# VH-VL binders against p14714r889to1111: the designs that were tried, part 15

Target 1, 223 residues: p14714r889to1111
Amino acid sequence: YLRHEVKDPEKAISFLQDLLHSSGLSEDQKRLLRTSVLCREQLAKVISDSDIEGIEEGYVELDCSEFGLQESLEAVVKQVMELSIERKVQISCDYPQEVSSMRLYGDNLRLQQILSETLLSSIRFTPALRGLCVSFKVIARIEAIGKRMKRVELEFRIIHPAPGLPEDLVREMFQPLRKGTSREGLGLHITQKLVKLMERGTLRYLRESEMSAFVILTEFPLI

## First folded at step 5 (VH-VL)

Design a5 (framework fv_cemiplimab)
Fold by ESMFold2-Fast, scan of step 5:
Structure a5 (fold): chain C 223 residues (1-223), chain A 118 residues (1-118), chain B 107 residues (1-107)
Amino acid sequence: as target 1 above (223 residues)
Amino acid sequence: EVQLLESGGVLVQPGGSLRLSCAASGFTFSTYWMTWVRQAPGKGLEWVSGISGSGGSTYFADSVKGRFTISRDNSKNTLYLQMNSLKGEDTAVYYCAKSDYLYGMDVWGQGTLVTVSS
Amino acid sequence: DIQMTQSPSSLSASVGDSITITCRASQSISDYLNWYQQKPGKAPNLLIYDASELESGVPSRFSGSGSGTDFTLTIRTLQPEDFATYYCQQYNSYSYTFGPGTVVDFR
């Protein structure tokens, strides 16, 4: 089912790439189209049956490389921007200064996938009302290990107005998969399994009187 | 260029054990799911077992669960099938095959014959 | 476990004929269905994946269609090398299952 749905977007990507190369689109239109293609490619990565089964069992090899954290966060925000604009829900970003120079060793694409999925879900469940927004906050805690090694603990908070996600969806995210699990619940369930594959990764969903939040914790070697 | 070569098929008595090997070449072995499929003489194809690229996930047909084990050595580009408590009904040509994430088994070996008989 | 059936179990045809083989799944498998060709003494070859996508290097006379539970493989203008056994296979879930096969014989 899911791979069938994703297969159509993959074929559409080929068509869109041909269109982009042959068309007289404005630079803004080319940028939006490129962002849409990247969003679809990222989503497609998680939906193959082999990936789902491997992720569900908690044993997928991470494709680790050096990457810049600021560039990854910017890519994630760009990936969700189309839905943000469509839904009229603003994203407010709050990153510490050290993020701009931070280079990490880890799986950049899986990190982006985790953050994009939780941001998209937060946007979908935020009402399009004046003054309401999704806040994307990063907290970094740097630890020196020996004389030449550093590690950073990253906490990502994706904060949105109460009540937030439906109770059923939060249950689907954290409970074993069942027959009749929703598409959105499956996506979030896979996301929480991906977080568990990260170094000391944890994912929590908080509900408070005026806000709800995803809280994602993970650690990376710092380069 | 892309090639899979099975080996290890031999005559074994019921209750015996046997390990099959499949040597892979011409592709990045560690990135693909691998599978074993068997075919009894004059019968159809039966999927036996599958293993993820890392070896972390394994799956088995109900007919072989608890008796067979699938494994791989990515440093040697080799897939294995350990067969225990063999029965007459396990007599078949055993094929190894490469599986793509977006579709089924696109490359197959030539097969190795396992005969379980007294 | 998803059960697969094929019809007919065998058929006789002549070079130049067009033939159709059907495959049915016991439950919906969307389009997660492959078709394989196997010649005597040889390993199977993938012909069609995702129910309708032609594998690279496979002649255009082969085509597949269907979704859900009912699928067909069509061979247009049958050639001598097409006399073989054809299998459908679902990969909607592990445990993968094959159909019992359809033998295409020369009449």
Scores: ipSAE 0.000, ipTM 0.408, lowest interface PAE 17.8, mean pLDDT 79

Design a6 (framework fv_cemiplimab)
Fold by ESMFold2-Fast, scan of step 5:
Structure a6 (fold): chain C 223 residues (1-223), chain A 118 residues (1-118), chain B 107 residues (1-107)
Amino acid sequence: as target 1 above (223 residues)
Amino acid sequence: EVQLLESGGVLVQPGGSLRLSCAASGFTFSTYWMSWVRQAPGKGLEWVSNIKQSGSEKYFADSVKGRFTISRDNSKNTLYLQMNSLKGEDTAVYYCAKSDYEYGMDVWGQGTLVTVSS
Amino acid sequence: DIQMTQSPSSLSASVGDSITITCRASQSISSYLNWYQQKPGKAPNLLIYDASSLESGVPSRFSGSGSGTDFTLTIRTLQPEDFATYYCQQYNSYSYTFGPGTVVDFR
């Protein structure tokens, strides 16, 4: 019930946002756009929170539809820009050319939630020093199944400089939820569970020489 | 096959300085956190310090802060502990240990004995 | 600093017995606890990490449990090589702290 009620307002906000972007913007209109973006983010959080029990228990069904991967990645980067600017941490994007034309069948909003949460965490734990950035890299491996069906394995790497995420926070991603779990730990735990709901989904956190990374693998049908 | 070997433990007078070394072999040294742990004669274990893979991040027990420094040379697969202003209470066998950032100290050296007395 | 205590400080057991060692933290450490075994004149060996995960190569007779402030190490069907000192260690926060140890003696 709550997911259905919330989706209608989000659709309306998205439509109004698109209309305003098509017009020349005054300062008042820019303020309204910022408010619309914040409202949309709040609605997305409410949907996520309402599903926590279902996600933890593994009975939430994905809302699959056709979507463009490039558009989803652009939306994710926009969602994290405020924190990126506030912390003075730049985001560097590295996508293969084929991403620009990829149309996938899957749960666009959950994919965006996964990528936004891991990007936000990477930004939060990146030192505010000159020349440091978060790298958002996509690797695509296409597999043909029969004459007319294609699938793609997508590997998302969100690379950030040391020290990376605290040990506690990474452990919270994989351990059962407890009262007193941090907000960030809750978000990453839910993200890990959401990845497991994705087809062949895996989420790992790697620590390498002065660089750390989220490595997310998912598989999608290509349209 | 995976091993750590400490060296440098000797008798030192109070107020003196000493540098310990730990030579690593059989694993990719540069990819692991490294720790120093000590054990006074007949006593239990006490964590002293640890250092991140690159050496960028270091932590120390309160009892040694300001007196000890930890460092590493990844090109030589070697961990160091520089001990200054030594006290009688620093007398112990000093172990180096390989640490995973998320998990325990799974590989330990044989230890090197440091004695601080006049 | 988080203070660690172990009970008992020592125990006597026979080969074939099952024994339990308890470790308590002065404040909650979630599951951030390791167990080590140390034999006389030797370096410690990791037995259990993350409260309940058995280290590779460690016999299945060893098991760990607990969370928060109370933890246990259990050794089923004690073997001659198990007579040693056992230490718990928290890594929830710096400074890392070890328990005082539990001596397992033959008797």
Scores: ipSAE 0.000, ipTM 0.410, lowest interface PAE 18.2, mean pLDDT 79

Design a7 (framework fv_cemiplimab)
Fold by ESMFold2-Fast, scan of step 5:
Structure a7 (fold): chain C 223 residues (1-223), chain A 118 residues (1-118), chain B 107 residues (1-107)
Amino acid sequence: as target 1 above (223 residues)
Amino acid sequence: EVQLLESGGVLVQPGGSLRLSCAASGFTFSTYWMHWVRQAPGKGLEWVSRINSEGSSTYFADSVKGRFTISRDNSKNTLYLQMNSLKGEDTAVYYCAKSDYEYGMDVWGQGTLVTVSS
Amino acid sequence: DIQMTQSPSSLSASVGDSITITCRASQSISSYLNWYQQKPGKAPNLLIYDASSLESGVPSRFSGSGSGTDFTLTIRTLQPEDFATYYCQQYNSYSYTFGPGTVVDFR
């Protein structure tokens, strides 16, 4: 049931891309086409690689490997740069010194998907006004487990001006899926479920008077 | 070591004023939210107030709104609670507590007893 | 304000028992709930945050579950140091509110 709903948008995107390929394209149109291809590839990965029914029920298996946290964060920022530029919304990054040397064991690609989706939503709901930006902050808490083993608890904060996301989207993120769920709501709901599959993973959306934020907690073995 | 130490609790007459202080040490005070939580003798916990890391946002329980103010001095690693128009029902042990945003109060002081005679 | 209720108000148990404490919110709070333990004459200790996340240093016999309006704290294989008062606390809306507490005492 849910897999069928997601495949419909992929088919529509595929048809539109085929039509554009048969036309003479401007540089702006070529950039939009490249963005569409990336969106289609991401959607296809969710359908074919992660099994949406398994994600919804919490049974998909993570593909864990060693990775560098700094490199992962840089890749995420690069992935969202096109929307950042298009919307004229700046991203400010704030990482502790330890991040640059951190090597973790976990599912790097799923971490990137979680962070990209929440950053894209934050950019989408940030006005293109002077002095307003999206802040991407990382907080690391290192815990020793015996003499040789270390773990790190990572908190990712994606902060944007109030009021932030519409109430309906936050509701769609945390409530059971239903017919008529928006594409963005579906994406955020899947992201929330993916976070729950991560080691000690939690995803929150908080609202304050001057700002709103996604707060993502997860834990990784530290290499 | 990470610790919080409250001070200022004394016996006060109804209608009086009192300022409580909470001294923080062992962590970067300026990056954490701070709370005041009270507990009347033999009763449960009651959240009183919180202040964000910069001091730009404060919230209060309805029972103290308009009478109490919360503030912080990050240069001195100190949290304050100014209590005005004290009532007998304000008699309680007052705890200061640290949280990372809204994720639970993970470090608490030992508490300071405020007694308002009635 | 969001009202929090706990059941039971008190519970008698023996070392080695498994116990469950329930917390209910008057309206949906998603997963924005913390659990605290308080021993007589001491300040509270954080056990669980975000409904189910175990605080660092807290024994694995403690677990939390639930979302929306109904939440539970479970203690497996009760130890002598677990005889205490347990409080839930919501942080979905200001004013933050605590439950009235559940006293776990010796049987």
Scores: ipSAE 0.000, ipTM 0.430, lowest interface PAE 16.3, mean pLDDT 81

Design a8 (framework fv_cemiplimab)
Fold by ESMFold2-Fast, scan of step 5:
Structure a8 (fold): chain C 223 residues (1-223), chain A 118 residues (1-118), chain B 107 residues (1-107)
Amino acid sequence: as target 1 above (223 residues)
Amino acid sequence: EVQLLESGGVLVQPGGSLRLSCAASGFTFSTYWMTWVRQAPGKGLEWVSYISSSGSTIYFADSVKGRFTISRDNSKNTLYLQMNSLKGEDTAVYYCAKSDYEYGMDVWGQGTLVTVSS
Amino acid sequence: DIQMTQSPSSLSASVGDSITITCRASQSISSYLNWYQQKPGKAPNLLIYDASSLESGVPSRFSGSGSGTDFTLTIRTLQPEDFATYYCQQYNSYSYTFGPGTVVDFR
């Protein structure tokens, strides 16, 4: 199978969202951000059969480069702010201090895509009630590998109120794609497959009595 | 403590019927898919049936389709397997297991032995 | 039904060895494969799900790899408690199927 990926429009959208957030939000700016989010969702939908086959079979190659973890997490939060504002669901971020100085080698754009899709879904299925929020938590464990290399094991937890995502949606995320898969299900399925391409990548969805959570594990070389 | 406990396994004549039960504790039974897996003496594992958390989606192995029925009672945290038209080939230890579509069968019961013999 | 085969059917190994068990599907199952360990007289235990994801509480000496039709389970630095039968299982389509098992014996 031939693999391909959609890159250029996503990079343009990310840049535009950064500019909009720095200027403050007017009604026109909110409309533009909403359009930007919808456009990014349309890009996920436009992923071709060839690209989907490549992701399913693990043929998609990661575009690895050096990046700052805190900058990536901040970009992700900015990417989802439009839906957060529209739905009146707050995002609470909990990062260890070491994250601020952490530089990683990996696919920054794909990491952002994974985190953005899971955050967007968490926001969509969180009621807009006082005291209810989405919690974005990072746990980092640094380990030396030999004399010259370090790696970090990262655990991302995206916690939201019970009951969480519909059962059908979680099923679409983890089971083989079928005809009639929803846009949200397709996005989460692709996200789940992208996590598997990451070093020691795993994605779980937990349901507890009072909360549900995405738990994403991955490793990155530190530089 | 997450636990599954099977019961109902006995000696049955060929052509007979038997109902197995699996009692669940220590987790929210109603949110998980459940499965029955069997193992003939000295043989490997064979998947028998799968039921969704709500009970609306059910799958069977071809070897038991039309003879076995799977059901669950979420108010009682209990899974059932109704076995009809039993054959000698159905002789096995029957395990119930908790499964999520994210994973395989992460929690298993200790099994209950069904012997089909004349 | 998707047919699953395992190689070898049995293997003799010593503590400290590294061993590899293979599993083959009769048609592509993407990554929808689990590995289980079963000791005599006990229920199976999940080791690896989704071809390569290590189950919580399972020692890091266990690893899984592969996609499509060919899969491997590797146990590094074999411990006494690892002598058991190992099964692969596909969940790509209903009528889930297990492999016939690989027996890992002492000696």
Scores: ipSAE 0.005, ipTM 0.502, lowest interface PAE 10.6, mean pLDDT 80

Design a9 (framework fv_cemiplimab)
Fold by ESMFold2-Fast, scan of step 5:
Structure a9 (fold): chain C 223 residues (1-223), chain A 118 residues (1-118), chain B 107 residues (1-107)
Amino acid sequence: as target 1 above (223 residues)
Amino acid sequence: EVQLLESGGVLVQPGGSLRLSCAASGFTFSTYWMTWVRQAPGKGLEWVSGISGSGGSTDFADSVKGRFTISRDNSKNTLYLQMNSLKGEDTAVYYCAKSDYEYGMDVWGQGTLVTVSS
Amino acid sequence: DIQMTQSPSSLSASVGDSITITCRASQSISSYLNWYQQKPGKAPNLLIYDASSLESGVPSRFSGSGSGTDFTLTIRTLQPEDFATYYCQQYNSYSYTFGPGTVVDFR
């Protein structure tokens, strides 16, 4: 019986969604499918809340592996493309040539999460006006440790027109979470904390007269 | 050059009122939180009040709530602290500071001395 | 309000020494802690933000560590210009609170 599924809510929900995914659904089956989707969303929130506490206090472990930086950057741009098109805001990418051959050891998915969130926010707060764009710039400094090992210090700059992000949103990104924090503010706050988990990671938000920018610094072993 | 200059500190009698000013230059004033921090003679630092870049949000230390008001004029790049019902305990050097959300208070003025005494 | 304490209240040191100052919060403040340096007659200067991040222009001999309730500021190879009062400050909760300060005097 299905009672065996109860011990693992994640598997139970996935099983129910799979079971009900058919062309001839009854009204009861449609209700169960809708309930399953809502339960999945609630479970995702609970998992997210658990992750948030661990990230906030610095207790989350990174899942490090070998990855290609060029592929990671391309995946990030692809992830934000829908919003870019919807809001009619162009993204201009400026990478050094070394990026195309660069292989790193680190947490690829968390790096993509950091870059995607900061790009999405930059797009949201860039006016859809002629000549205005979001500039995604990467600066790489390679350091050899003797003849045996290489490391790379990466600086990611996500530049957008002034004034940039609302003051309250930048506050929520860098200050402790409060009741009523927006989805955007929560996402940026988590992003800021994830950067701190990266090796030598720092995240800054610059405001100038003509432009604003996210500046993300991190270091990776180079393969 | 990023600079903050406080003014208005004088001797005032208990129960009196005083307005402090802080003139800002060298940065986009309207986008930064501004803060007042005080230091009584020979004592440590005490946060007094903060105001958002737009002026829409303000916070106060419990010791000054209901007596002090913080405001700003972004067209003049000036921060104000209106101090009412002054007490001897309010005697301090008052510093104006720029709060960067990432950094905390990264730029400070030279301070202005307020003395509350008869 | 979150209460901040510092230890020691004062210490005497010589040029070239390494010193450690501790700061304790009455409740967890995660990493939301800054360290400031204040010289007599001068305004404070930000040294370290977010518990361990070194402010631009601050010498690398300064370092911060800790999270939750216990924090440390370390000054390696003390220089003459380092004789000052040091304050920790939490920004986890409004109203912000400073520690009482640690005076670093010449021996």
Scores: ipSAE 0.023, ipTM 0.583, lowest interface PAE 7.4, mean pLDDT 82

Design n1 (framework fv_ontamalimab)
Fold by ESMFold2-Fast, scan of step 5:
Structure n1 (fold): chain C 223 residues (1-223), chain A 118 residues (1-118), chain B 112 residues (1-112)
Amino acid sequence: as target 1 above (223 residues)
Amino acid sequence: QVQLVQSGAEVKKPGASVKVSCKASGYTFTNYGINWVRQAPGQGLEWMGWISAYSGRTNYAQKVQGRVTMTADTSTSTAYMDLRSLRSDDTAVYYCARDWYESSYDYWGQGTTVTVSS
Amino acid sequence: DIVMTQTPLSLSVTPGQPASISCKSSQSLLHSEGYTYLYWYLQKPGQPPQLLIYEVSNRFSGVPDRFSGSGSGTDFTLKISRVEAEDVGIYYCMQSIDLPLTFGQGTKVEIK
């Protein structure tokens, strides 16, 4: 709730900066505008740092709601499409038929955050060579005893050509943060922590001779 | 074809334990849970519990809670029900049945007779 | 627990005559998404139960059209339009809307 309150001042500052830009500025006014931008960026950083602390310690509450799995997966693919096109790396999607009608109860935005970060990393570390692709595979295992106990166990595999991620980056993903942690390593570390907040969530990174993969397991009540 | 094949009949003394197996074939074992249902001689059907073949999560009927353990071995596609501290009123035919999803397609094993006698 | 009550407990039927079995649940079996989680099973002598009807009125694959299910909420009926010798056995209703899964006490159908 505090994070939501603090977000409003950032929007107000951005709006005022846009208005000021349209009217022409003196050097003093330009300096004040730059200071306002820095203040907004500092506020955004404080919000982000607070969120990271909560994620690291497992104190962040999941915002659970009903959502469609297919819509969530489509949103994730759209989020990473620009980098995919820029790097000339194709994304191949393989989902079971059940995904199209599957409605889940869980934190849709955190699921999208997990999947987009692992897809972005896979694209980033895939060479831009002709014929190479990142495969996004979903495996769904449905458990149902009567209506009340319908659940689905989802396995997401994000497969990319070997060698995959650098060893240091995989280390940063699973080990405690230290001085000098890369931005990429921080993103993947947060992703790994978010997976642990999910019901029975696990994240592994596999290395084979021809391919490497993120393997993400999580469970959702099925509606 | 979906098939559940159970282990053979057992005769046990009071206080002993029995472990009944249920081997699945014809489907992906980890995609469905297994229910255990028993039937005492001349009596109706009584649900004993359920196990997920993937996660190993269980839910047991209150009447047998603390005496029953259900497990699943994915390498052999086999579910097990282990019932301890047997009493004469545990004498029954024990059935395994595959869980269902959408339209309730239901499959049962042939049953395992467990007789508890001194 | 949801209690399932069947009536009658026993039926003796002349071949070719109809039979009707009632099942009443202690609470509604209708789920918010519109499905009613009631099933009918037949257990023939020496055999495991076999599914006849799922979700109140849907005939399971291979089940003869002389079997029909009806009902809503808490009151359900299984009808056999013309009872044949192969229909002898014990009929059970079952609910699967909530755990534990519960069965009716059974209705024994015999030929006169």
Scores: ipSAE 0.000, ipTM 0.414, lowest interface PAE 17.0, mean pLDDT 79

Design n2 (framework fv_ontamalimab)
Fold by ESMFold2-Fast, scan of step 5:
Structure n2 (fold): chain C 223 residues (1-223), chain A 118 residues (1-118), chain B 112 residues (1-112)
Amino acid sequence: as target 1 above (223 residues)
Amino acid sequence: QVQLVQSGAEVKKPGASVKVSCKASGYTFTSYGINWVRQAPGQGLEWMGWISAYSGDTNYAQKVQGRVTMTADTSTSTAYMDLRSLRSDDTAVYYCARDWYYSSYDYWGQGTTVTVSS
Amino acid sequence: DIVMTQTPLSLSVTPGQPASISCKSSQSLLHSEGYTYLYWYLQKPGQPPQLLIYEVSNRFSGVPDRFSGSGSGTDFTLKISRVEAEDVGIYYCMQSIDLPLTFGQGTKVEIK
């Protein structure tokens, strides 16, 4: 419906991307538009009634393909970097050396969605103070299954200063959706369901005296 | 150090109202919910309800629904439980407790004794 | 409502001997996402309850290693490997998988 505001979120995002490329905007204006594009892209991934219903009931089928883990992690960090800069919260990345050459078979888009949502939430609820950072850590354990097949167990830790997320958001992540669920709560709930679609996927939220963390476990075939 | 400090003991007549306070310190108030749990003399623990210090959203146990209001004042880091139309069976020690790790309670107030007598 | 049933309701234990408390729920406490919403609390005489164990088997900060939790689904156990005088009180299990949050009726632990 061209007469009305664009109802297709994909077309709205494309319009914003075109504006970003075709304008003589300042770097600050470009940063704000880029943040808007990323926020709309994340919302578009979640807002579909069909997607929400299928994800909630565990019936969405993953779109698996070969992808590079290093490239996926870099894309995720890039997606959240604008919010990180805007809030003056630093991101520190800690990946094992083998990640740079690791090729996986799985759903790259959904993995990026899981990681970006948990990173965005960590940034949103980190106080904007000097020297505070969100740490994005990857731990990889490679297991050989016979002579020709390898799998990797990946543990993603997104560590941020205590106290971390409000407890009601952590609760919304694991409980059924209710009227008045916040945007953050909805995003985290869908993220938790997406993790369960991953092979042996688990998502936990830890609180300790000086830090809190998302801990995401999943397993992928290695190529 | 995390502390929840509650208001002092109350003696009320049937039909009156009581407002119990729970002042939080040693943590970011808005990052944790507050639960209210009561314990009648010689009895076990009974959950009364919950409030988000972040959103102000509440959920009350059916037994007290319509008689209870829970509020949180972020400027003073204080949660309140207002219980109306008091009955003798409301006589109990009332505890506030911080919501933690998937809806457990990690720190509790010292308790407020509410006695409802004729 | 989910009903939490504790056995026994009372225990008298000689100091240094083990103690075991059972908790059964009327429904599974395992969430589809793999978390089990079962907790253990101790209420010492004249004090508020204090958290001992969260998510079945994890000891809360400062809880001695003589306390251990185990179980799955609907059947849970709290064990004290050697009971000490400071362990006297009433023990409660609690579930938080569904509202209202519900407690067991309590198990009183006394020293002989």
Scores: ipSAE 0.006, ipTM 0.508, lowest interface PAE 10.6, mean pLDDT 81

Design n3 (framework fv_ontamalimab)
Fold by ESMFold2-Fast, scan of step 5:
Structure n3 (fold): chain C 223 residues (1-223), chain A 118 residues (1-118), chain B 112 residues (1-112)
Amino acid sequence: as target 1 above (223 residues)
Amino acid sequence: QVQLVQSGAEVKKPGASVKVSCKASGYTFTDYGINWVRQAPGQGLEWMGWISAYSGDTNYAQKVQGRVTMTADTSTSTAYMDLRSLRSDDTAVYYCARDWYLSSYDYWGQGTTVTVSS
Amino acid sequence: DIVMTQTPLSLSVTPGQPASISCKSSQSLLHSEGYTYLYWYLQKPGQPPQLLIYEVSNRFSGVPDRFSGSGSGTDFTLKISRVEAEDVGIYYCMQSIDLPLTFGQGTKVEIK
């Protein structure tokens, strides 16, 4: 039923985007259209992998290829820009210098899906219209494996003001899928299962007095 | 100061329905889910179901599935449990409890005694 | 349903003496994320339950340090190092790894 539920909204979005393409657009409208196109691309990836049982049990295969990390991070930020603008929540990006030249081998679209879902949730649960900030931070630890092989351990931190996500939503993210799981919780649950499919992948949600954060760890071969 | 305040005791006849309220204060209502737990006289605790105050999504224990409806009104920060087709074995104290860390219940209402007798 | 079994079901303790309550689950409560979904509650006479211990061993806010939790997988223990009069009540373990959420039968702790 996930396939059929998602297909209907996707068709509506496609129709609206086609209408916008045929009209004159402001720069803000062009940005929103580009963000919507990127969101649709990510949604299409989810539709192609609508076997929730496969994701839940960890037998879904990753579609690995060579990709640039900086380009992936930029795509993720673009995908969430619509909600960021609507809520007046700023996204602050903190990437190490090495990111600009990093070429990774892995599932680029699934990485983008993981980061987009956690960023969207962070923005959604940051108080709107207060000029508050969500910080998107990357920490890279490069390890050489012999003379020609390298790996990088990537830690993504998506930091937002306390209190952060509702506890019932965090619960849904980590508990097994069940009847009555919220639509938002289903998205985050799938996200944490996708992280587990990644090489040495882990996802945590941390609460501190002033801030809360998603912390995602994963490893990639460096090209 | 987190508080959950429940409605008063109810006495019902078999076949009737009861609607118990749970008013939350001292926190952002939509940030936490509400669980319902009952306790028959002299017995242990039995989970009834859960509702997200954020989405309105629910999950009910199989034993009461089809007879219970849980709702949340965000404008009044109040959760409700409506139990229908009451039987004598539904006689219990009904508690609401706030979801917390890893689905624990950190704060509980004072309880609502529901007596089903004929 | 995951079955939670507590032993003993009742315990009479001389004030100042220790008490120990066991809780066994029919399935492991350790999730793949590394969290163990085991909690301890105290229900004092005429009151609603109150959270004592979350995630096996962490004391909830305001809970005295004489309470401690331990265990892993399917076997868990709640210890009270020195029982006080205010500790009288029924203690329940609970799991939340799977629905339905289930409680142990309860252990009644009373003073001799």
Scores: ipSAE 0.000, ipTM 0.426, lowest interface PAE 15.3, mean pLDDT 80

